# Designs tried in a protein design chat: miniprotein binders against q5jf28. Part 18

Target 1, 318 residues: q5jf28
Amino acid sequence: MERERLIKTVEAILRGAGYRVARLDLKGSCFDLVASRLFLLLFIKATVNIDTITEEQAEDLKRLAKFFKASPLIVGLRSKSGELEEGVVYERFGIYALRPETLYDALLNNELPAVFAERGGLYVRINGELLRELREKHGYSVNELAQLLGVSRKSLLNYERGEQAVSLDVAIQLEEIFDEALAEPIDILRAKVEADLNVKPETPLEREVFERLKKLGLGLVKVKKAPFNAISTEDDIRLLTGIDERKTRSTIKRAEMVAEVGRIVNSGGVFILEKTKAEVVSEVPLIPKESLEEVKDADELIELIDKLKKEIKEKLFS
Below, E stands for the ipSAE of ESMFold2; O stands for the ipSAE of OpenDDE; V2 stands for 0.75 times the mean of E and O plus 0.25 times the DockQ between their complexes.

## First folded at step 8 (miniprotein)

Design L1c (at its last look DockQ between E and O 0.75; V2 from the best seeds 0.81)
Fold by ESMFold2-Fast, scan of step 8:
Structure L1c (fold): chain B 318 residues (1-318), chain A 120 residues (1-120)
Amino acid sequence: as target 1 above (318 residues)
Amino acid sequence: DPELREARDLLSQAITLMHEAVRLLQEAQRTGDSSLLEEAADLMTEALHIVQRAIELAQSTGSDDRAIRRLKFAIMLMRLAILIAREAKETGDPELVDLALELLEWAYELIQEALEILSK
């Protein structure tokens, strides 16, 4: 109940800020929403307790974010330590985690957070060059300002070089001394993440399908915790690729999700099944794996996809 | 504490308005009548101003942070519900009516919880 409400709240924040949004209903997925606006693309995992996200989900989320040049985010309400604080950025497996109010402020009020939580404390990155300028302008030596703040000379020099964040208490003291904003905002909407895109297929069917798609000239990015098994890519071609043994209710649901996600990330979709009659679900073709042997390259696969989509459209409007 | 009593009275007023807004959104969901979305938005806007005043009074008395956090969260949910209800009216998208209703129901519950905390 609370999780569903949180996901809907995040959707509302994104929509209110003018983003196009697709929301997933998929248990165990590494993301629950994907959203686009202008040049920004966000993959968001919504979880009531941020500690419940698994390392496997986090790795897949970072992989999708890296491939699509998107920012991954976790939106939650609490951790094992209690309720998350508004305006504070937390971290899980290298991904920013924050309250829905913090996302609201960033998107609708243009107020990025500046405080981050680390090892039980709250910290702020400051504009080190501006700090040095203000210190000199007010006539403080490095030692004098360090003494006023209750920090070491080395720490103050690291602050001025931008090599060390200050505690929240020090940030407050600096604002009081200089009467000027020094805090650097955390750009949660343009986070860069690193991820290994070379993950091997897990099942015999996945291995077989991956081998054939590679022979067609397609590069493959494997994901596990998403409504698709891989992203197939070649030049301008991008396909959210599902792989299943049989057409099931789950297959149909995931094809519907792939269509919605594809709309946001400007990618097509296809499901490759061990045994099926060729058909289309929500503009996503479901084709038997034998069809991959009937095409010579990636361009012919796209032609097959387009042909199947056209055939269903003609049936609906004939 | 007269300021705390006034905050509680204001939250009771907000709860009444929010309850009526929920009913209007549920009716809009059933009938597709977009005029009800505007009525609900108006009631939500009135309730929002009342809750903001209650927050100011509760903060001035050093009240329980748990109550203040719930009320601030409710304010955000109410602002979103108003925006989404207006978008639903413009687009005619029934999914947006459902979305606004869910947001408003959560805000309603949070205000009730805050009132309970402040009534100790």
Scores: ipSAE 0.827, ipTM 0.933, lowest interface PAE 0.6, mean pLDDT 90
Fold by OpenDDE base, look of step 11:
Structure L1c (fold): chain B 318 residues (1-318), chain A 120 residues (1-120)
Amino acid sequence: as target 1 above (318 residues)
Amino acid sequence: DPELREARDLLSQAITLMHEAVRLLQEAQRTGDSSLLEEAADLMTEALHIVQRAIELAQSTGSDDRAIRRLKFAIMLMRLAILIAREAKETGDPELVDLALELLEWAYELIQEALEILSK
C-alpha cells in the first residue's frame, strides 16, 4: 500500500464518520490530516510503517494535540516487527498508533479497541472492581482464581485494583470463566498527551518575530513540522503563524494549507515575512514584519488581518 | 473444492459489478451527473454482499489468509466508497467523487489479487 492510498483511506474514514477534514500535502509534517466533529478534534499522522515517525514529528504532533485539546493518532499498516493487527492499539512516543480498520470500527461502528501491544505482547485493561465482584460471586478465593488463570496472587490483586494490565490470553480466560465482558475500551478519540509548549525559535527571523508578537501580548507555541511556524494566541484569539524570509512557492502552498487547517481548528492564519508587500493568499494575509511595529496589541493585529482580507475581497468583486 | 470454486465465481461477479461502478463514477466525473453516483453506490453494495459471501466460503475451505485479508480490506474500501459517493451526490463536491473512485479502484485491485491467490 502506498502512503497516498493510506491517507485517502483515513480521509474517507473520517468523512464517512461525519468529520470535517483537511488533508495536508506537506512532506515531513507531523500530521497529514486534521479532522473535527462536534467536540472531537483529531490530528492524524498517516504512515505505512509507524516506526518511520521521528521523535521531532511526534513531539510536534503531541504539542498541537495538547494546545488544541485534540487527540493525536498515528495510522499505519506495519511496524519494524511486522504487520499491525486489527483491533490492537500500538504506541509510538506516547501516541496511539493503529490500523485503518481499527479507526474505521471506532468511528463508524462505535467499537473502540480494547487490546494494546506492549513489550511484544498483547494486553487488556479490565474493570478490576467487576473482576472482584465476579470472583466473589462465583465463590473463588484470590488464590484459587489466580491458580486457575496461571497467574500470581499478587498479579490477580493488581488486576482487581486496576493497577496492572492483563495479558490477552488471561483476559479471554476471565471472560470465558465469568461469561461477561471485562475489557475496558481504549478511548483513542480522547487521548491525553503530554507535551512541552515552551519550544524556542530556531532562526534569527523567528526570534525577532516572536519577540515582537510577545510584545503585542501574544503567547507563542513553536511548531517545527507543520505548514506554520507557530501558533500565536491571546485568550480566544488563535493564529496559525507562518514565518518566512520571502514569498516563495512554498510560502503560497503553506498558506493554502494554513487556511484549510484553520477552518478545521477554528483559527485564523497569518504569514509574517521579512520582505514582502502585504497580500492575501487563500484568505491568509502575508504581511511584512514591519507591519507588526504599526500595531500596539493583538487586537490591532487581528484588525489589520481582517482589513487586509476585506480589501482583497472587495477588489475581487469590484 | 466446490466451495472454493463458488468463491472464485462470486469474486469474478463482484469484479464485473465493480468495473461497471468505476465506469459510472468516471462518467459522473466527466458529466457532473449525480444520478450516476447512486447507481454506482447500488452496484458497489451488490458487489460488497457478493464479496462477503466469497469470504465466508473461502474461510470454510481453509483458504490462504492473504486472500481473505485482502477481501476484508476491500470490503472496508467499498463501504467507504459507497458512503463517499452518496455524500458526493448530496454535496456536489467533485473531490468526493474522485475519492470514491480511488477507493473503489483500490478495492478492485485487492479483489483481483485475492482471486489470483485463490486460483493457485
Scores: ipSAE 0.800, ipTM 0.922, lowest interface PAE 0.6, mean pLDDT 93
Fold by ESMFold2, look of step 11:
Parts: structure tokens; C-alpha cells; sequence
Structure L1c (fold): chain B 318 residues (1-318), chain A 120 residues (1-120)
């Protein structure tokens, strides 16, 4: 019940800030929410204890974020070490993690966090050039300011060169001394992540379908922890691509989720099935794998998809 | 401590207002009457101000940080519930009424827990 409440709280924060939001109900998914506003795109995993996210989930979250040029986020309440602090950014698997209050402040109060947690305590990155200018304006030598702060001369030089973050205590002292904002915010809305996009198909059917899609000229980004199995792409074509043996209730639910995600990430959807008759669920075509032999390239696949959606729409409204 | 007693009395008052706001959202859910959404938002706003004052008084007495943290989180949930209830009224989307209700219910529980902590 606590995780469901957390997900709904994050949805409310995003909606309150003017984001278009899709919320997923899929156990084990690498994300629970995807949201967009203007050119900003966020993929969010909501988990009460941020240490329960798995490496597979984190890697898939990063793959989606890298592919869509989105910012991945973990939103949570605690870690194995205790409760998360408001206004503090944590990191798991290279993904920023933070409390819902911190997200609220960033989106609804336009107050990005500046404090991050690392071994040894809480830290802040500061504008080193401004620090040097303020020090010189106030007549301090490097040694004099370092003595005043209780830090080494080397540390102060590193702060001024932007090579070292300061402890939170030192950051507070600096801002009290100079009466000037020195802290640099952490841009959680435009975080960049590294991800290995080379993931192999998990089943013989996936391998067969991927080979056929590659023959059509589509690139593939495989994911394991999402309502779709891969993203199929060429130029401006993007398809959230599901793969199943047959149409089941699970297939229908996944197709519905793919449609919702697709609206947010501006991408189409398709399911390729071992056995089925062509149909459409929530604007997402379900087609037999043999249909891939009826087209020559990605453009023709899109034409087939569009034709199916048009034909089914006309039948439903006739 | 008279300031702590005042804080507890304010929280009891906020709980009463929030209970009525919950009832209004539940009725809006049941009936589709969007005027109840605005009435609930007004009650939530009144309760929010009362909780803010209660926090100020409790902090001045050195009260338990566990209670203060719950109250601050509840304030965030109440602000969100107000925003979502107003969006529900503007759009007519019944799912947004459900969302506002769930946020408010959690805030209500947190305020009750904080009052219990402060009443130990």
C-alpha cells in the first residue's frame, strides 16, 4: 500500500507541474511513470526503499532514458541505511534517487536540489570561479580563507578550480561569509546516463522477430523490464515493440500500456505474435510474425501498421 | 506547555476539517457533483493553514522530529490534493477525484499519527 501511495503522489506532483503522465501497473517494470512537458522527458521508478531496485531494472531504465534522451529518476522514502533526507540527492546504479518532497520542490517551486550524499556525509558543488572572485574582492589570500574555513590550502584551490565538492558545513560557512549564493544545483530534469544498449534476445521467438526486423532496416534496443520487449527504430520511426507467442489477457494489458507510454514518448506501438489474426488493441496493432515478410523495409511496416489502424477504426465506427 | 497544547488542539481541528473534506470527495465520487470538489478544496486549504500554524508551535517547543516530519509531508499531500481536485473539477475526470481522495486520506492518517506522537 505504501508503494502505491508513493506512485500516486509522484503522479500528482507531475500533473501539478503540468506534465503529461502515463502510469504503469506492471510488477517488476523498470519504471512506474513516464512524463513529458515541452522538451523534458522523465522516466521514474518509484520504490519505498531505493535499495530494492535491481541492476536489471536500473540498466533498462538507463537504456530507455538514453534512447529517448530522457532523465531517469528513482523516487523513494528510505534506503537500507534509514530514511532519505529532503533536499538531498542520492545515487543508485548511476541514477539519481530522491524523496517526493525533493521532486515537488524542483517541479512546483522551481527549487532544484544542490546537496548530494556520498560516503562521508553531505556535499555541495560550488561555483569555483565565483568563489575565487569573492575571495579576492574581500581581500583574502587562499591561505587566509582556508584557515577561516578550517580546510587545507589544497582543498580551497580545488574548490576554486571546480575539482572538488565542499562539505555541507563548509558551503554554509562560505555563503555566510560572502552573503552570496555559491551552490550549484543538480539538474535532475536533464540527467544523462550511460547504458549498454547491446542486449541479446531472451527467447527463440524474440531472436527470430529481431532478425526479421533487422532485415527491414530497423535498429533494436532490447529491454527486459518493460511492457514491451524492444524499441524498433530507423530515422524518425520509433516503435515500442512487444513479442508474444499468442494473444492473452497479459498481451492485451501490455498493449494498453504501450499505447499510453507511446503517447508520452511520441512513439508508435506494435506487437508481433507467433500466432494471431491481425487486430488492434488501443491503437496498437497485434500482427502475426509472417506479416513481416509482406513488407520490404521500415516504411512499409509503418504503412501496414497505419492501414490496420485505419481499417479497424472504420469497422468500429460503422 | 501551552504552546504544545495549542498545537494539539489545532491538529484536532484540522483533522475535523479533513474528515469533512474526505466525505465531500467521497460524495463527489459517488454523485459526480463537481461543486463538492471546490468545497472540499476550500476545506483542505483551511486545514492546511491550521497544520502550518501547528508545526510552528510544535517546533518552538522542541517537539519530536517524527511528528514534524509527518506534518510537513502531509502538507505536501494536501497541496497536491487541492491541485488535483481543482483539475478534476475543470476536466470532469473521475480518476482525478480518486487520486485527490487517496492523497487526502494519506495526509489525514499522517496528521493523526503526528497528533498521537505529540500526545504521548
Amino acid sequence: as target 1 above (318 residues)
Amino acid sequence: DPELREARDLLSQAITLMHEAVRLLQEAQRTGDSSLLEEAADLMTEALHIVQRAIELAQSTGSDDRAIRRLKFAIMLMRLAILIAREAKETGDPELVDLALELLEWAYELIQEALEILSK
Scores: ipSAE 0.857, ipTM 0.944, lowest interface PAE 0.5, mean pLDDT 91
ESMFold2, look of step 9: ipSAE 0.851; ipTM 0.943
ESMFold2 (binder alone), look of step 9: mean pLDDT 89; pTM 0.888
OpenDDE base, look of step 9: ipSAE 0.783; ipTM 0.917
ESMFold2 (binder alone), look of step 11: mean pLDDT 89; pTM 0.887

Design L1d
Fold by ESMFold2-Fast, scan of step 8:
Structure L1d (fold): chain B 318 residues (1-318), chain A 120 residues (1-120)
Amino acid sequence: as target 1 above (318 residues)
Amino acid sequence: DPELREARDLLSQAITLMHEAVRLLQEAKELGDTELLEEAADLMTEALHIVQRAIELAQSTGSDDRAIQRLKYAIMLMRLAILILREAKEEGDEELVDLALELLEWAYELIQEALEILSK
């Protein structure tokens, strides 16, 4: 499938650039890859058509990015308007969207994009102060340069003040006239997003588990479109927390994904189930809801998780 | 157009080198021989330069942009495959060899599609 090839291409770009990567195979997830390198953390949604991302997926993606201080990105090939252009940044629900070639250039060639798409046009934000300096140095009046570019005097003054982006055509003309880089790069790797981290649980079981975890002193960040239901936090403790009624093949698959994601974001994982025998899947404990009654605080929960992980390791090596 | 014929011939040569690279990767996976990964990467590097030359020739003839876009994307996939193979050699990771093979298969398909477009 084209989508699978896109995801593997993005994984290869990240790995080629020296990132540690976890790739997910989870239908409807708000992200398909998470990657870290040095102080950079990226949550990436790969979709052939960037218009297929839902508002719910976008909100969860921004929520994860905000919590982990990561950059969210959409990588795709087309939109309802046709093929995406290389070097152009698009936007959906406040998230940057770009082609894999654009990501390749950013990560492997250290070439950040500068062109963004808006309302059917292509635009560039420029260094207005540098534009003014270059205009004056070359002896152009405001009116002379405006006429040369085919723009109004007001537009040129707005460009110099940094109050208005220029069209791509104007940006090209400016570069040709002055032979200087005026374009402001778009920092796609350090995008900051805002999101509401105070989302309420949706099912009766989620409400019970959230209530129990809160009594243990844990803060909770709810997500819907991920292999886990919440991020449980207390001081420096971070747990990617799954909640299910019983162990199914889906539960096991998601626990495996939680283990991989946790490795990248430096977080533990745990699955709380209505009915199960305590066990461990890929270093992620699956524990019955009743086990939460046996611990008095967040520290004891972590001790339980560590104990279960140690027991399985000892069995494997004994 | 002689330049277009040359571009097509170059793409055929690149495909032959890519086939040999894939054969070496399959053998490397079978034998666990990481030295063959370097040989495959070298063949891929040669194929990459040939495809780049074919792109230059095709562009000079005013060829179909669809073919040029496919070839440029194939170049990216080939560069990524080379990088991934080098990582696979350092780590001894068969999963990375599989990733490189999938990238090369897509690059091959794109080059074949471009060749078909350029042959009309």
Scores: ipSAE 0.726, ipTM 0.890, lowest interface PAE 1.0, mean pLDDT 88

Design L1e
Fold by ESMFold2-Fast, scan of step 8:
Structure L1e (fold): chain B 318 residues (1-318), chain A 120 residues (1-120)
Amino acid sequence: as target 1 above (318 residues)
Amino acid sequence: DPELREARDLLSQAITLMHEAVRLLQEARELGNDELVEEAIDLMTEALHIVQRAIELAQSTGSDDRAIQRLKYAIMLMRLAILIAREAEELGDEELVDLALELLEWAYELIQEALEILSK
């Protein structure tokens, strides 16, 4: 219940800020919401305790973010160390983690956070050039200011060169001494992550489907913790691709989720099944794997998908 | 402490207004009456200002940070509920009314928890 409320709060923050949002109800997924507005795309994992996110979920989240040129975010309330603080950015497996209030301030008040947590402390990145200018303008030598702050000469020089973040206490002291904003904001909405997009298929069916899609000229990005198994891509073609042995209630639910996610990330969807009659669920076609042998390239696959969608629509109205 | 007593009284008033706002939103959903949504928003806005005042008073007395954090979170939820309720009215979207109601229910619980903390 607390987690559901958190997810709905994040959804409300995004919608209130003018984002288009798709929410997933999928246990173990690497993301719970995907949101877009103008040129911004966000993949968000919501979890009450940020330490519960697994390395596998984090890697898939970063993989999706890298592929779609999106920012991954974790939104949570606590960690093993206690409640997360408003205005503080935490990190899990290379992904920014923050409170919903921090996201609210960023999206609705245009107020980015500047404080980040690292190894038991709170730190701030500062404008080192401005620090040096203010120090000189006020007549402080490096040694004099270092002594006032209770830091070493070397640390102060590193601060001025932008090579070292200051502790929160030092940042507060600097603000008191100079009465000037020195903190650099953390752009949580445009975070860039790195991930390996060359992950191999795991099951025999998945390996067979990947091989068939690759023969059609499609590149494949595998994911494990999402409503789809891969992103199939060539030029302008992007398909959120599901793979199942047979049609189940889970297949139908995931196809519905793929339709919603695809709408936000501007991608089509398709499910490849070992055995099925061709059909469409929420505009996502479910096709048997042998249908992949009936087409010669990626363009013909898209034509097959479009034809199937039209045939189902025409049958409904005839 | 007179200021802390005033803060508690204000929170009790906000709870009463939120109860009425929730009732009006539920009735608006059942009847499809947009005028009730506007009335609910007015009550939520009044409750919001009252909670903000209670926070100021509680902070001035050096009150428990746990209570202050809950009240600040409740303020965010209330602001979101107002925005979402307005969007629901404009779009005629019942799911958004449900979202606003759920946010208000959580805000209500947080205010009650804060009131309990401040009453020690």
Scores: ipSAE 0.701, ipTM 0.879, lowest interface PAE 1.1, mean pLDDT 88

Design L2a
Fold by ESMFold2-Fast, scan of step 8:
Structure L2a (fold): chain B 318 residues (1-318), chain A 120 residues (1-120)
Amino acid sequence: as target 1 above (318 residues)
Amino acid sequence: DPELREARDLLSLAIELMEWAVELLQEAQRTGDSQRLKYAAMLMRLALLIVQEAIELAQSTGSDDRAIQLLQEAIELMHQAIDLARNAIETGDPELVDKALELLQRAYDLIQEALEILSK
């Protein structure tokens, strides 16, 4: 399938570039891959058609990126307008979207894209100050260069001031005339996004669990389109927190995904269930909601999580 | 051993990338589509890098020398296949695509055999 091949190509690009990668297989998730290397952390949504991404998924992706100080990216092949072009950055709900070949060039060839798509055209941001210097050095007046490029005097002045991107055709003409690189690269790996981290829980069980965790002193960031329901925080401690009514195959699968994601983002995991016996799945404890009443603060909850993890590890290697 | 499991996962990923590269090379052979050749070359390079990582992980676990030897032979064949594919992009010579396909299939077989050994 085209989607599976896309995701594996993106995973291969990241791993080939030296990133540690965790992949999710979760329908409707806001991200499919999370990857880290040195100071970079990326949350990536891979989808064949970038138009299929919902605003809700985009909002959650930006929320995770903001919280973890990571960059969100969409990697895809086409839109309603047709195939995405290599070297072109598209945008979907404020998130950069690009082809796998573009990501490959950025990570393995150290070649950042410079062209972006907007309102049906292709554009390039240029170094306006350098443009002015080159124009003056080559003896062109503003009017002469504007006429040569087929643009208005006002447009050329806006280009030189950095107030307006040029069309791709104009960018090509400028680099041909001056024989200099004028294009400014788009830093797709360090995109900073804004998101509202103050999202309220939506289900009765989530409200009860959030209330209890807050009473224990934990800060909470709610997410919906991920294998966990919230990120719980206290000082340097972060827990990817799942909430479920009972233990199901879905709960176990999501706990396994939480373990993998947590490894990449340096966060622990825990699942809080309405009714269950305490157990551990892939280093992620599953505890009954009643256990939250037995601890007095965040420190005791962390101690309980660590105790459960150690107990299971000792059984496996005894 | 988690490192050996990771090595096996990497080899499985490399095999899948190589299968896609073969399909793209065969399609490029039929249509003359240079974009498919370029994409195939990218997948081949990615598979090469992933196999190299798998070799390092397998070596760190003290794995079977035969498996490591097979993977090293596969790396050599893949390097040659990538060079041929890149030459085909520049020259448009379909004979280079045929040679790349032959070498890529041999590398695939070696990686498959190594994976079977590492899965015992």
Scores: ipSAE 0.746, ipTM 0.906, lowest interface PAE 0.9, mean pLDDT 89

Design L2b
Fold by ESMFold2-Fast, scan of step 8:
Structure L2b (fold): chain B 318 residues (1-318), chain A 120 residues (1-120)
Amino acid sequence: as target 1 above (318 residues)
Amino acid sequence: DPELREARDLLSLAIELMEWAVELLQEAQRTGDSQLLKYAAMLMRLALLIVQEAIELAQSTGSDDRAIQLLQEAIELMHQAIDLARNAIETGDPELVDKALELLQRAYDLIQEALEILSK
């Protein structure tokens, strides 16, 4: 119940802020929501306890974010250390993690967080050049200000050079001394991540389908923890590609999810099955693996997908 | 109609947020915990924004005027409930929480009625 409420709260925050949103109900997925607004694209994992996120989920989330030039984000309520604090940014496998209230403030109140948690402490990055200017303007020597803050001379110089974050206590003291904002906001909505996009297929069916799609001229990015198995690319065209042995309830539900995600990330979808009759679920074609042998290149595959989608639409408009 | 389906989905989401807000307001009355009031106020504002989006979608499809009227009345009650909850955070007055709960329940009932109309 708590997880469902969290996900719906995050969806409401995004929608309330004018984002287009697709929400997934898929156990083990690396993301639960994908959201787009203007030039921003967010892949969000919502989990009550941020420590439950696996390294494999985090890697896939970063992979999707890198491929789509999107920002990954974790929204949660607690860790093994206890409740997450509002206005504080945490980290899990290189991904920002924060409370729904923090996201709410960022999107609806234009208040980006500035405090981050690290090694059991709370820290703030400050405008070091402005700190130096304020120190000089108020007539403090480096030693005098360091003494007032209870820090070393070396630490103060590192703060002024922008080479070291200050503790939250020091950040508060600095604002009291100078009566000016020094904190640098954390741009949680434009985080850039690195990930390896060259991941190999794992199952015999995946290997066979990948090999065929590559021979047709498609580029492929493998993902494991998503409603699709790969992202297939040809020039400016992208296909969220599912691969299954046969059509099941799971296949149908994942095709529906692929359709919703595709609308947000401006990508088509297709499911390749070992055994099936060609059909369309929510604008996503399900085609037998043998159909890949009947097309000569990527262009013909895309034409087949478009033809199947059009045939369904024409049946509705007789 | 995809827009009408989206309006209904939004209203369902708003209803769930309001149910959670009610639980938090009731717990806040029991414990005096202002953090619960703050979270409830956030959920209430989110529900308000979501209902406003649903109204715009319903209007664009030429939906039932009665449903739209009910949603507009719910919006007015929700504004009042949010103000009362925020004042309760500042003052600690449990009577303001009681009033917020009453208005929120009335808004909830109106939204449910509108959802039933839009689901026919």
Scores: ipSAE 0.736, ipTM 0.901, lowest interface PAE 1.0, mean pLDDT 89

Design L2c
Fold by ESMFold2-Fast, scan of step 8:
Structure L2c (fold): chain B 318 residues (1-318), chain A 120 residues (1-120)
Amino acid sequence: as target 1 above (318 residues)
Amino acid sequence: DPELREARDLLSLAIELMEWAVELLQEAQRTGDSQRLKFAAMLMRLAMLIVQEAIELAQSTGSDDRAIQLLQEAIELMHQAIDLARNAKETGDPELVDKALELLQRAYDLIQEALEILSK
């Protein structure tokens, strides 16, 4: 219940900020929402306790973010240490994690967080060059200011060089002493992540479909924790690709989710099945794997997809 | 009508946000937790934005004026509830939380009635 409420709250934050949003109902998925506004794209995992996110989910989330040039985010309420604090950025497997209030402030109030949690403490990155200028302007020596703050001379020099974050207490003291904003905001909406995009298919059917798609000239990015099995791409072609042995209720539900996600990430969708009658679900074609042998390249596959969508629409409205 | 369906989905979303806000206010009243009051206020502000979007969609489709009127009244009540929640945090007066809860329940009822009208 609480997780569903959190997901819906994040959806409301995104919508309130003018984002286009697709929300997923898929257990174990690496993301629960994808949202786009202008040139920003966000993949968001919502989880009540941020410690429950698995390494596998985090890796898939980073793969999607890297491929789509998007920012991955975790939105949660608690960790093993208790409730997350508003305005504080946490980290799980290299992904920023924060409270819904923090996301709200970033998106609706244009107020980025500046405090991050590390090793059980709270820290702030500061403008070290400005700190040095303010120190000199007020006539403090390095040793004098260090003693006022209760830090070592070496630490203060590292702060001024931008090589070390300060504790939250030190950040507060600095702003009180100088009456200037020194904190550097954390750009949670434009996070760069690293991920290995060359993950191998896991099942015999996936291996066969991947080889057929590669033969058509498509590059493939495998994902495990999403409503699709891969992203198929070449030049401006982008297909969220599902793979299943047969059409089931799960296949239909995932095709509907693929259609919703595709609209946000500007990508088509297709499901490749071992055995099926060619059909379309929410503008996502379901085609038998044998159809891949009947097309010569990626362009012909797109033509087949477009043809199927048009034929179904024409029949429905005739 | 896709826009009317979207409006109904938005109202359902707003209702769920308001249900959580009510629970958080009740917990804050019991525990004195000011962070829950702030969280509830955010949920109320979000519900208001979502209801406003639903109003705009409903108006664009020529929907029942009664439904739109109910939603506008709900927004007014939510504004008052947010102010009361803020004052409760500052003063620690539990009566203000009670008043906020009463206003939220009334707003909730109005949104539910509007949703029923728009679902016909």
Scores: ipSAE 0.750, ipTM 0.898, lowest interface PAE 0.9, mean pLDDT 89

